# VH-VL binders against Large ribosomal subunit protein bL21 (rplU), part 8

Target 1, 133 residues: Large ribosomal subunit protein bL21 (rplU), of Prochlorococcus marinus (a2c733)
Amino acid sequence: MAEKPAAKPKAAAAKAEAKDQSDSYAIVEASGQQFWLQPNRYYDLDRLQAAVDDTVTLENVLLIKDGKNDTTVGQPYVKGASVELKVMDHRRGPKIIVYKMRPKKKTRRKNGHRQELTRVMVQSISIDGKALS

## First folded at step 19 (VH-VL)

Design g5d (from g3d with heavy chain N35Q)
Fold by OpenDDE, fold request of step 20:
Structure g5d (fold): chain C 133 residues (1-133), chain A 120 residues (1-120), chain B 106 residues (1-106)
Amino acid sequence: as target 1 above (133 residues)
Amino acid sequence: QVQLVQSGSELKKPGASVKVSCKASGYTFTSYWMQWVRQAPGQGLEWMGWINTHSGSPDYAQGFTGRFVFSLDTSVSTAYLQISSLKAEDTAVYYCARSEWELLGYFDYWGQGTLVTVSS
Amino acid sequence: DIQLTQSPSFLSASVGDRVTITCRASQGISSYLAWYQQKPGKAPKLLIYDASTLQSGVPSRFSGSGSGTEFTLTISSLQPEDFATYYCQQANSFPTFGGGTKVEIK
């Protein structure tokens, strides 16, 4: 009886399709996932252990692009790089319905899952204390 | 039914202050953010900022810092906009609007607007 | 800040016409776009959110499409009550509005 592995809820990371515009951005590691972050944009991350209106600093920055400047790639992280996030709200993601069928037992289970998320605003991306434009 | 009712029109002189109220009803006031939008005569909509109705924390758009203050009285489900040191260019209709994060900050309900006229 | 450019700024049409309004963003905003209708002397009304989702109570003649940087509002058959100004608004960052499109009777 092959238990079909429950599809991991893909966190709806708002894939901002990065058009090749010269805008500053950082790739960060948070909650075991990689995120493409730009200043002054909203993102939904997995539930952070922070209160609403708190500032959270991410130091696990994998890559930084500063406008027209060359891309800085970390090994594994960019030294001196950080991303400041403001916690805007805690929310639940869309309801995912998981169907589990056990054919031999004639049992059907329908479970609903809602991922706990934190809405954040990227306040700044910085290297060595200097904010990127 | 969800309603946002704003205070009446105001006529002020330059340098004076005005306080606009926005009273919410028909929903849990602290479960939705309050937005403020300005519209000058014959012009488009301009976002001024928001206030978190749960925490009381405001954020202001660029150009709306200093003279513009958002506040709350949660006991009466009311949001306030105060404008100090009024200028002629502040003549506009000011709107409050409700938003929720599930709607990604979209403005689903609006007040009727408050006209503030600044004239010498 | 993300800028939104609407086109055209003014549109003259007749009852029964198909009307299309465009909104362009200076940066990619995914599907985080809303459309509002404003009548003279009235507050704006939400029509569409998430680029294509109709708000409750909005007639089916209104539709939205697009993603990334280009979005459209379509009115399939213009009604007398649809003569108004329409605004797009992005919700991917701090809210910004387009300049508006006034739909007038021909």
Scores: ipSAE 0.019, ipTM 0.698, lowest interface PAE 5.7, mean pLDDT 87
Fold by OpenDDE, fold request of step 20:
Structure g5d (fold): chain C 133 residues (1-133), chain A 120 residues (1-120), chain B 106 residues (1-106)
Amino acid sequence: as target 1 above (133 residues)
Amino acid sequence: QVQLVQSGSELKKPGASVKVSCKASGYTFTSYWMQWVRQAPGQGLEWMGWINTHSGSPDYAQGFTGRFVFSLDTSVSTAYLQISSLKAEDTAVYYCARSEWELLGYFDYWGQGTLVTVSS
Amino acid sequence: DIQLTQSPSFLSASVGDRVTITCRASQGISSYLAWYQQKPGKAPKLLIYDASTLQSGVPSRFSGSGSGTEFTLTISSLQPEDFATYYCQQANSFPTFGGGTKVEIK
């Protein structure tokens, strides 16, 4: 009986709510996930190795949209693109209960997991040192 | 019980300074952020900024830089708002409000407000 | 900054009425919206956070709904103590408030 791989908690894909096409944004890779980031917005990322109030720069930018300008798509990353994040807080995500059953041993283990998260604020998105408007 | 108690009403002349206090009780002061909100007479609520009570780091909203200073005295669980070079347009009720880390940006408890009147 | 537009700005209603207030965001804010009640000469009181979560101690006649850019506060049966000004506030960016909705007695 194949152990059904524990479904990776689907990171709550921030539903790409119809962002007003007029707003600048970047798609970045962080913690093995893709995030749609806009300036001056908050996001929860996997635990960053940074202190509260630190600035963290993400360089793995997959895509940049600068307002009404054309979209720049990286291969795999947009060269010269970066996103500056301010660490706001470290938090624990919702409690996830993981049931592991070992059929041959009739043993059931119930474990609680809380994902460690870091809330960040996007300070700026830039390309070649120029901040997006 | 969680309480935020602000200092009393202030009457100031233009160009003067005022310091509003917000004393917290009933919770761990450094475990929550302190927010500041302004309300001009007959107007809506305007967010001024916040201060991280753990680090002491403030952030100011646009229009509230320079003359507005947030500070803390953690030994007495008190947050302060200082306004320098007061103008008539600074006449308003100023509120402190607590925000939880999990609810960062929501204001679950408020001070009673401090009226600052700036008149010649 | 994200702008919040409340509608209507003024609402006249009677006790027992169902009241609905809308808040529109200039940009998508997911569910990071709160509602506050403010009575004259008093500080605002948190009613709802995360668009639909009722704050502890708030009567069940208050409810919130919406996501993205459109949000609604509903009072199922207006009580005498509910005549006040209501504000929406977003927490997905630097906090901003709506312009307020004053609920007056008809």
Scores: ipSAE 0.018, ipTM 0.697, lowest interface PAE 5.4, mean pLDDT 87
Fold by ESMFold2, look of step 19:
Structure g5d (fold): chain C 133 residues (1-133), chain A 120 residues (1-120), chain B 106 residues (1-106)
Amino acid sequence: as target 1 above (133 residues)
Amino acid sequence: QVQLVQSGSELKKPGASVKVSCKASGYTFTSYWMQWVRQAPGQGLEWMGWINTHSGSPDYAQGFTGRFVFSLDTSVSTAYLQISSLKAEDTAVYYCARSEWELLGYFDYWGQGTLVTVSS
Amino acid sequence: DIQLTQSPSFLSASVGDRVTITCRASQGISSYLAWYQQKPGKAPKLLIYDASTLQSGVPSRFSGSGSGTEFTLTISSLQPEDFATYYCQQANSFPTFGGGTKVEIK
């Protein structure tokens, strides 16, 4: 009986088409890791030098999928591809415990380690200056 | 004990402005992002956006990038929603809610809501 | 944007019934889904986050399951205080809510 209102965070009247499984994303390399980056989603990367609200561009793009079912694979990087990020925050990650065993001493020393992180929001994914999303 | 206490209901005329407050207690205010959610009478929940309580940097949902402004006063652990140029369609309950940093986008504590009524 | 479709939009149930509510996402959201309960005149209350993790202080009769595009909230034995509207919400990207499911007394 209750008719729910239209989704109000809307760019998206034209996107009311049933493209339920269309996704745009990029796979990038940062700090020896691969990240699957989707538009308008946040991710925690190793600490970046940028300030909060700065835009950072990643260019080591291994693969781009256009939500129109086009996929571009790099060798190793897709030429002209980039991902623009907005820096959201800087913070330390969870503490982990590292155990050391020394054969000569038969003792164990615990070391704490916390990773320095930058949280980023994916603003756009582009090829040759043309944004996909 | 975590608590979010919002300002009282408002009755406004079209074209006026309103400022809703959300006072936080029981936790470190700047360690948790603040969310704003709208609910028109008899209708569902609509995310309006969030604000980074450490930096003061807001992000707005599409459709809320004009007349809606999020702000903070960290000295009193308070977030604000200001709506300018009020229209009848702005009549709704406005909620603040917070997100834990590691669980951003999940709303673990909510204010009681503030009814804003805009009469023609 | 990611749209969430809840089903059913409305149901009647009796105390003691097992109730199941579904939420379907327009694209994959991994496990980034929450469930909220809202009683008339009250703020929503977080029940479940990360698809299946029960929030502290929520009764164990509530459970969540699912991943990808299909998710379920289950109430194993409905209690009088459980008559409310239930919303799903995704946190895979900028948050969006489902349309809600109103659970009323039969």
Scores: ipSAE 0.386, ipTM 0.743, lowest interface PAE 3.4, mean pLDDT 84
Fold by OpenDDE, look of step 20:
Order: C-alpha cells, then sequence, then structure tokens
Structure g5d (fold): chain C 133 residues (1-133), chain A 120 residues (1-120), chain B 106 residues (1-106)
C-alpha cells in the first residue's frame, strides 16, 4: 500500500499589500461647506468671486495630511496652512427640482434651481509656505 | 444631431506650421469644453489639453506647451489647434472631442480626426 | 500625473466569449473612469463613464465596475462588431488614458 505523497501546501500568494500611498490631502472650509481636496484634482465649489484663471488661496484649512506623515488637525484651522486653487470655469450645476408644499394653503410650487458653481483645480497644498508633495 | 467636423489631412515639412479646425454643430458650442487628443500611428491616445469654450482659456498637458496653441472662433462654433515648428514626431491623428460641464473629462462626441504628416 | 495601466494589452477571443479588461490607476480616482472603444481608422467612442454608467446607445453587454484604483470593463458576450481597441481614461485630474487593450478574433 504505497503512501500517497502529501501534497505540498500551495504557497499562499502574498497579497501584495497595495501600499496605500496615502496621497496628501486637505480638508478645507469654503462657502460654509467642507471639502476634501487633493493636489492636481478639480472640484466644484460654490461660486467664487474670482475670474477664470485667477489663483484663489483658501486659508480655512481644517486638516492636512502630508502623505505618510501624521495628520495635522486645526483648532479650528491649521495655522500656516493654505490651499492654492486655479479657477477653471464658472457655470451652473445640474437643475434641481425643488417642491415646496404649503399644506394649509394647498399650494404646490415646483421651482427649478441651478446652483452657481466654480470649478477649480487644486494647484498646491502648503503649510508654512512649504508645498506638500 | 451633435457633430464635430475636423479639417482635412495635412502634409507638412519640418519647421512648418499647421492649423487644424474642429467645427461643432447640433449643440450650444459655449456650453461644452473642447478637448484635443493626439494619436501617433499605431500608438495609444494622448490627451493634449482643453479649452474653455466660454472663457477661451486653454490648459495644456505636460509636453504640449509652447508649440501647441488652442483657440476658438465662437461665431462659427469652431475650435482650432495650431502646431508650430513641426517635427517628425508630431506625425499623428489629432482629434477634437467635447466634454459636458457635468461630465468634464469624459469625451462623449469626437471629431473624425485629422492626420498631420510631417516629412522632409 | 495619474497613470493608468491596462491589462492585458492584447486579448484573443471568440464570438460569444466573456471578455474582461482591467485598468489600474497609480492613485485613487474614486469612480472617475471612462471606457472607450476605437475601431481602426475611426475616432474613439465613449462606452462607459463614472466607472459603471453606460453611455446612451451602447449595448447592455458592456458593463463597467470598480472604484479607487482597480477597474474592469466586461463584455458579457462578444459580438463580431466588438473586435476593437479599448481604452480606459481617468477624469479625476487632467485626463489620462490607459495604454489600450486590443481585442482580436481568435
Amino acid sequence: as target 1 above (133 residues)
Amino acid sequence: QVQLVQSGSELKKPGASVKVSCKASGYTFTSYWMQWVRQAPGQGLEWMGWINTHSGSPDYAQGFTGRFVFSLDTSVSTAYLQISSLKAEDTAVYYCARSEWELLGYFDYWGQGTLVTVSS
Amino acid sequence: DIQLTQSPSFLSASVGDRVTITCRASQGISSYLAWYQQKPGKAPKLLIYDASTLQSGVPSRFSGSGSGTEFTLTISSLQPEDFATYYCQQANSFPTFGGGTKVEIK
């Protein structure tokens, strides 16, 4: 009775830990809203009072993450932190239908709203004048 | 129907200039961004940049600054790509493509392409 | 710049086959990925945007999935007209394309 050789355990394929290269980011307050911003990405903000191609600096930075470094949290803002934005365009967002019902008056109003938006490109995030990579 | 119609094929010598046109129809020209994409023979797609059709402001991809100029004539709903100081490496099909504001960065309609050949 | 890596670069398949193409981003791009089909001598055609939204007029045999850094285009049953080159493209930053995947007849 020939002993069947024990099947060599298949080497567990080392899950290549996708090195979550945590990209640098900032959380900023703009127009009463919080935005998660990363360098070289574009975002839609509420209408900014700037011309197309202008550079706008946001100083209300709530949090900064510099790659693999520790997170800096502001109280309420990170001192010396700023985000530079390039204004790309000014346009109206998608049409939102707002229904207002006044129950006591049996009046139904259907209004269309289009939010005025500014598309921006994040040029840099910096702390104390040093840009984050 | 939405259409982007580009100018015809060009044969140029090194050092010359070329201007490719992209005429839009069937939609509001200034409501959509215009993109330019290059494709060298047998190669992949390469984004060159875009132009804001409302403001006329262009952005160029890395490697497409200086010799490449985007422009508009909004009166005839036409975008232009000018390439100066042409090189053999500029031999490619050039495409215009539109992007909707809400879908900026996606190219839903394309021109038929313009072949630019640079040969001595 | 965000780099996109497509796999495979070449794929041989038969009519009726299930085809899967992958696109990997060098950075997280959320769902801001599109897929294009290009036939020889023709302009690219948008198939899918926002990783999984089918463009109007595109057959339902095309589907997209994924988020973050890993994305997939699937053709559930390959048709004769589907032999083409496919490109992924990210729209989270300045647009960049993958290297393409050529689907050829086996």
Scores: ipSAE 0.667, ipTM 0.854, lowest interface PAE 0.9, mean pLDDT 90
Fold by OpenDDE, fold request of step 20:
Order: structure tokens, then C-alpha cells, then sequence
Structure g5d (fold): chain C 133 residues (1-133), chain A 120 residues (1-120), chain B 106 residues (1-106)
């Protein structure tokens, strides 16, 4: 009897709301997920191994958009691109209830999970050491 | 019950300094950030910055750097706003407000406000 | 900084009226928007956070909607105690407030 894989909590796909195309942004890979990052914005990532107020640099930049300039797409990453993040705080996400049912034993287990998260502020997006405006 | 109680109204001369206190009670002080908001007479709300109660590190909004200093005394669950070199334009009600981590950037509880009047 | 523009700045209404206040952000802020009520001589009170989540103890006549750049606060039936100034605030970046909307008695 195939254990129905526990539905991975749909990461709240931050609906890429049509961000005003005028702003610089980067798509980065962090914590096994892709994030659309803009300067001076908050983001919740999986728990980073950093202290509060530390600066963390992400180098796995998949895409950069510099204002009205052409989009730079990495293969797989944009060379020379980086995103600087300030660690704001560490938090526990909302409680997710995981139900495990064993069909043959009619046993139901209810487990609560809280994902450890890190709130970060995007300080800058840079390419070749130059910060995007 | 969660409460933020601020110090009383202040009347100061230009060039003087003032220190506003915000005493928190009814919750774990270090589990929430403290925000500061200014409201000039008849004007809207203006975010001044916050202080991280976990690290003691402040962040200041643009225009509130230099003369404005946020500090903490965690032993008495109190946050402080110090304003140095006071100007007439600093005349306002100053609020402290708690921000819950889950609501970081929102202000769920407020102090009653402290009026600071700067007059010659 | 993200700018929030509220409309209208002033609103005259009667008890029982449906009131709608708009808040527009200069940039997309997802759902990171709160609404506050402020009465004269009092501190602001949180009404709604995350665009549509009602704060505990707030009457159900208050509701919030919107995402991205446009948000609305709705009071389904205005009560005498609802005459106040309302502010929107974004929390997707460093906090900023709207200019406020004063709801007055007609």
C-alpha cells in the first residue's frame, strides 16, 4: 500500500504579483526554493545559519533585472551576481498539522510541525560588485 | 494584559535633549520588537524605526538618523527614545508600539504617546 | 521607501452607511498591509493585518481586501464609534503609513 506522500505544504508561492517592471529584482535560489527578491524588501527564508543582524550573501542568482535594462538569465546562475541580505530575526512559521494514516491499521497520527524561518531584508543586488539601482 | 506605558509630556527648549520611556508589561519583552512612530500636530503617522529586543540593534528610518537614539533596558522591560539637539520641528507625539514577530512590521499594541513640545 | 496613498483624505458619512477607503502602494507589497483606527488624542489601534485578517476583538463590520498595489478597508455599516482617522501601513519593506482618511459625521 503506497504511502501517499505527505502533500508538501504548498510553499505559499508568493504570487509574483506583477511587480512594477521598473524596479530591479533578482531571482535567487535559497533553501531549495526560488525567491523573487527586491531591494529593501522583507522575505522569509528557511532557517539560515546566521545570527540576527548578520549579513548573508546569496550567490545562486538565477536571473537579474536591472530596471528597464534587459534581463540577464544565468546558466544556471548569473556569473558575478550576488544578493546581500540582512538577517532581521528568526521565527517559527505557522503550525502545520500533518496527518499520517496507516490504512491497514486504521491508525491516524496527528503531528504538528513549525518550520524554522529567517526574516531577511534585501540590502542590495549586485553584479560584478556594482549594486543595481 | 499587554500594556505599553510611556513617560509624560515634555516641554523643552531648542538644543536641549529629551528621553522618552516606554515600559512594557503583560508579555515577554524580548520576544517582540519595539517600534517608534512620530505624529506631528494635525499630521499623519510617521515610522521612525525599530529596535530589535533580541539583539538590542536599532534601525532608523530616513530622516531619523543622528539625533534619534533607540535603546533598551531589558531588566525593566523598557524601551527608550532619546532626541538630542531638539528643534521646533521635533514637536510631536511620539509613540512606542509592539510588533509581533508573526506580524513583524505591524503594530499590535501602542503606548499612549508622549507629547514633546519644543519651544523657545 | 514605499509610498502609500490613501483616498479619500476626508469622508463624510452617516451612521449605517457602507464606507470604503482605498490605499495604493507605489510598489507591489503583496499582502503585507495593515489598517489602523485612530481617535483624537488616542494611539492608533490595529484593525486588520495581512490585508484581510481581522485583529482580535475588532468588530466584523470591518474588512480588508486587496493585494499587490491596491487595498481597501470596508466598514459595512458605520457605527457612531467608527468616526475616526484610518491609516494603512505596509510591512513588506521598512514600515510606511498612508496619509490617513478622516471619517466624519455628515
Amino acid sequence: as target 1 above (133 residues)
Amino acid sequence: QVQLVQSGSELKKPGASVKVSCKASGYTFTSYWMQWVRQAPGQGLEWMGWINTHSGSPDYAQGFTGRFVFSLDTSVSTAYLQISSLKAEDTAVYYCARSEWELLGYFDYWGQGTLVTVSS
Amino acid sequence: DIQLTQSPSFLSASVGDRVTITCRASQGISSYLAWYQQKPGKAPKLLIYDASTLQSGVPSRFSGSGSGTEFTLTISSLQPEDFATYYCQQANSFPTFGGGTKVEIK
Scores: ipSAE 0.016, ipTM 0.685, lowest interface PAE 6.5, mean pLDDT 87

Design g5d (from g3d with heavy chain N35Q)
Fold by ESMFold2, fold request of step 20:
Structure g5d (fold): chain C 133 residues (1-133), chain A 120 residues (1-120), chain B 106 residues (1-106)
Amino acid sequence: as target 1 above (133 residues)
Amino acid sequence: QVQLVQSGSELKKPGASVKVSCKASGYTFTSYWMQWVRQAPGQGLEWMGWINTHSGSPDYAQGFTGRFVFSLDTSVSTAYLQISSLKAEDTAVYYCARSEWELLGYFDYWGQGTLVTVSS
Amino acid sequence: DIQLTQSPSFLSASVGDRVTITCRASQGISSYLAWYQQKPGKAPKLLIYDASTLQSGVPSRFSGSGSGTEFTLTISSLQPEDFATYYCQQANSFPTFGGGTKVEIK
């Protein structure tokens, strides 16, 4: 079968040269840190108490960029904004080993710490219940 | 040595089903997610989805949410792709591939591929 | 989904030539891009990940560069064994592949 399905929902070459038209993201505050979140991308956060496949909503949204629109900045949070996450996995991170050479004497410190992490996938970024992407 | 060994080629009629296996060896199976990639004859690569080998939870790419099912048997370090209600356009080589937790989405080791031919 | 456009779709070059393949993403993907080589009848082989990091065991004549939306794979001196199809693939979100570039020697 050499024919390509005509009804397949594929945006193969939008008939013109490709250009990045979508640049939606949110900056959120979680666990005293700020995260730059884009739709449909995974991130590793500090361990969450949610099960794999559960949905977690982050509401402390400091900033939203809506595609081509101007940026919306919170004071401190953007009112009615939220980011919906799907929990993908829970794991301990890799062992962190650090070493630094001091000028006057040789020293070595080894930190055998492994951070508790939750991997999440960004499902949507919303303002007032309306998803941006 | 990391190795992914897939089941042999299949010849099926439209409407049948097929189950492709991918047996892993040389590493801790649940430490790496399993990917499935399709390549129709003379065509490019299509990512079909992945399965979390920790939980068995799959995610499917657009266009693969219907007749395609990923599953695992962790006791024998094996991932499965089942395709039901086979159509002629399902004729393709199906690859399994793995990715590390920290490098999820990069496919460092691949199975040899399984040709599934659907012909009336 | 993030669309990847490879250019050219086909090229023919001589042994020893420097060849460059371009991959353009429909939106910014930082450095989350891989390159694969596939020879006829074989599974793809990872060459480059994170845009520019060479996979272990890959010859140093292969290199990658770029970030954001524009990426290149360079083969500094084409060898006979480099006859293959090359694919880019983004890992910024759910993976997607470029359409491929077939490289023919001679």
Scores: ipSAE 0.272, ipTM 0.718, lowest interface PAE 4.9, mean pLDDT 83
Fold by ESMFold2, fold request of step 20:
Structure g5d (fold): chain C 133 residues (1-133), chain A 120 residues (1-120), chain B 106 residues (1-106)
Amino acid sequence: as target 1 above (133 residues)
Amino acid sequence: QVQLVQSGSELKKPGASVKVSCKASGYTFTSYWMQWVRQAPGQGLEWMGWINTHSGSPDYAQGFTGRFVFSLDTSVSTAYLQISSLKAEDTAVYYCARSEWELLGYFDYWGQGTLVTVSS
Amino acid sequence: DIQLTQSPSFLSASVGDRVTITCRASQGISSYLAWYQQKPGKAPKLLIYDASTLQSGVPSRFSGSGSGTEFTLTISSLQPEDFATYYCQQANSFPTFGGGTKVEIK
């Protein structure tokens, strides 16, 4: 006949669909451009001098977002921050046409161009040696 | 005409090994990445990983980093999936599929599938 | 590690019906989503990639929409050959598949 004490936590849907959203990312500077890098996602950068399967570390990190935690902004770089990349492949990009506007003539010129690219996989984003999520 | 032709079904006992082949034709083999996908009987699709067909470098999904090995023989435009120390839970149809470099992660052509059955 | 939830898991419909299948991602995946059709004993076939781009040779009655975490495959007028299982798959990171939606006659 003894009753169980009624201590009930708030009802929560524990399925974690769309609630387990982790938006960790870093903004890095490479070759005068900024890249938004997320863990476990590949990106095409300007050709790197590393071999396939080499690890490349980027340390010019302008900003880090740690999931739902605070955003850390660099001045200009976040101290102790790094992004570790694995080189996946090297390819020439598709042929593209580069347009220039001539100020005096107001006409376009077309130049054929294929950029040298390196595909990398983001393996980790770290601050002070501690990987994010 | 793009084709991926896989090896025939296999019946194995627990602890054995199996090697599934996927022969490509109708395109430049090393210009497209190769994917491996598993489908247990009556279940959905499960990505196992991919292999860079130019370098031979694989990446494996979580849960496939042990007994599963991807490899290539580019001289015959063939990708392989080797499964060692077979368990009953490995019973499934195994598919190869390809991806364009610019569209990595989308699977435009698939092999017909290889049924691997593991039973005592 | 991105989970995809399809709804419904099973659907019974008649020829000519408009069919809508939903795919929800556990994280934002931008537009990096594909839809596949699979008939029993056959390999999957790519229908839609990049959320809304129709693969060459796929009938125009198929369409896709959505971005972020919510995506929809629509079949505007169901045909007898469309009774199959449909899967969504994300390509934002290492690929993952939804659990599938089986579309049956009647």
Scores: ipSAE 0.340, ipTM 0.734, lowest interface PAE 4.0, mean pLDDT 84
Fold by ESMFold2, fold request of step 20:
Structure g5d (fold): chain C 133 residues (1-133), chain A 120 residues (1-120), chain B 106 residues (1-106)
Amino acid sequence: as target 1 above (133 residues)
Amino acid sequence: QVQLVQSGSELKKPGASVKVSCKASGYTFTSYWMQWVRQAPGQGLEWMGWINTHSGSPDYAQGFTGRFVFSLDTSVSTAYLQISSLKAEDTAVYYCARSEWELLGYFDYWGQGTLVTVSS
Amino acid sequence: DIQLTQSPSFLSASVGDRVTITCRASQGISSYLAWYQQKPGKAPKLLIYDASTLQSGVPSRFSGSGSGTEFTLTISSLQPEDFATYYCQQANSFPTFGGGTKVEIK
């Protein structure tokens, strides 16, 4: 069965070459992974149980950076922090081939797999209901 | 062979409406999002928004949240842009373009453009 | 939200010249930047995405570089078919385009 080229890595919160301009972000825990989320960026998460255009709130926030200034680190989670997401789409990723070796016979097995994903747009990052600048 | 074919040019009076079509072929229509881009005469490119071709859900750029409506007819693999209450400032070429799911926000194939002219 | 400033807005060059065009973002966009070529009366054509990845079928004389807020499109040896307007576009969030750079024959 044919499929698109090999999957690219998931997008992460981008903060590489800022030019004195402040960015807010949060590090959240979702589906056993950590994501660096910036407002108004899309990210592909493991499938969420929400409809397209629904808002999903993440509350397992490990860290919040408020622009250039303060960083708040959770223990383990930042109290009263949340990240609001808009669900943009649900989709499966490209098919990949997973090889498994059988012990002692060295038999190779070829399997197809596609990860179920939900694309979200970060709407806001908040502490105690107050959105970050 | 991927192709986006848009409807022909339109000449309209202020206050009228126009509906631009964008017919897709050579790929699975609902697997790629559709984008709309405006270019006023002698001006640069301006992103108007996109529509999720699977769900039919649109998102509009700031400044395009009023008189501009995106829609679909998936049975004929066609996206539509409707502009109501036309103003002279709406005179422009309107492009449709698609983007891959994996590379959302990059426009790999474009329609030929539809000139909409609004004059008294 | 994210503004892209291209420079120069216009340049004149000869066939064979090396041409560089810059695009500056108002805030960090990582590598999420594309370059398009547009000839008069025609739709734009994607040249480069992810700052430096060449689109299939685009000649290798085109290259892109940069990250963060500063990006460059380079044409190593300008050909007759390269006289066009070039646009950068960010895909870090809702797309926005730069103002364009028109490249004309000297």
Scores: ipSAE 0.233, ipTM 0.708, lowest interface PAE 5.0, mean pLDDT 83

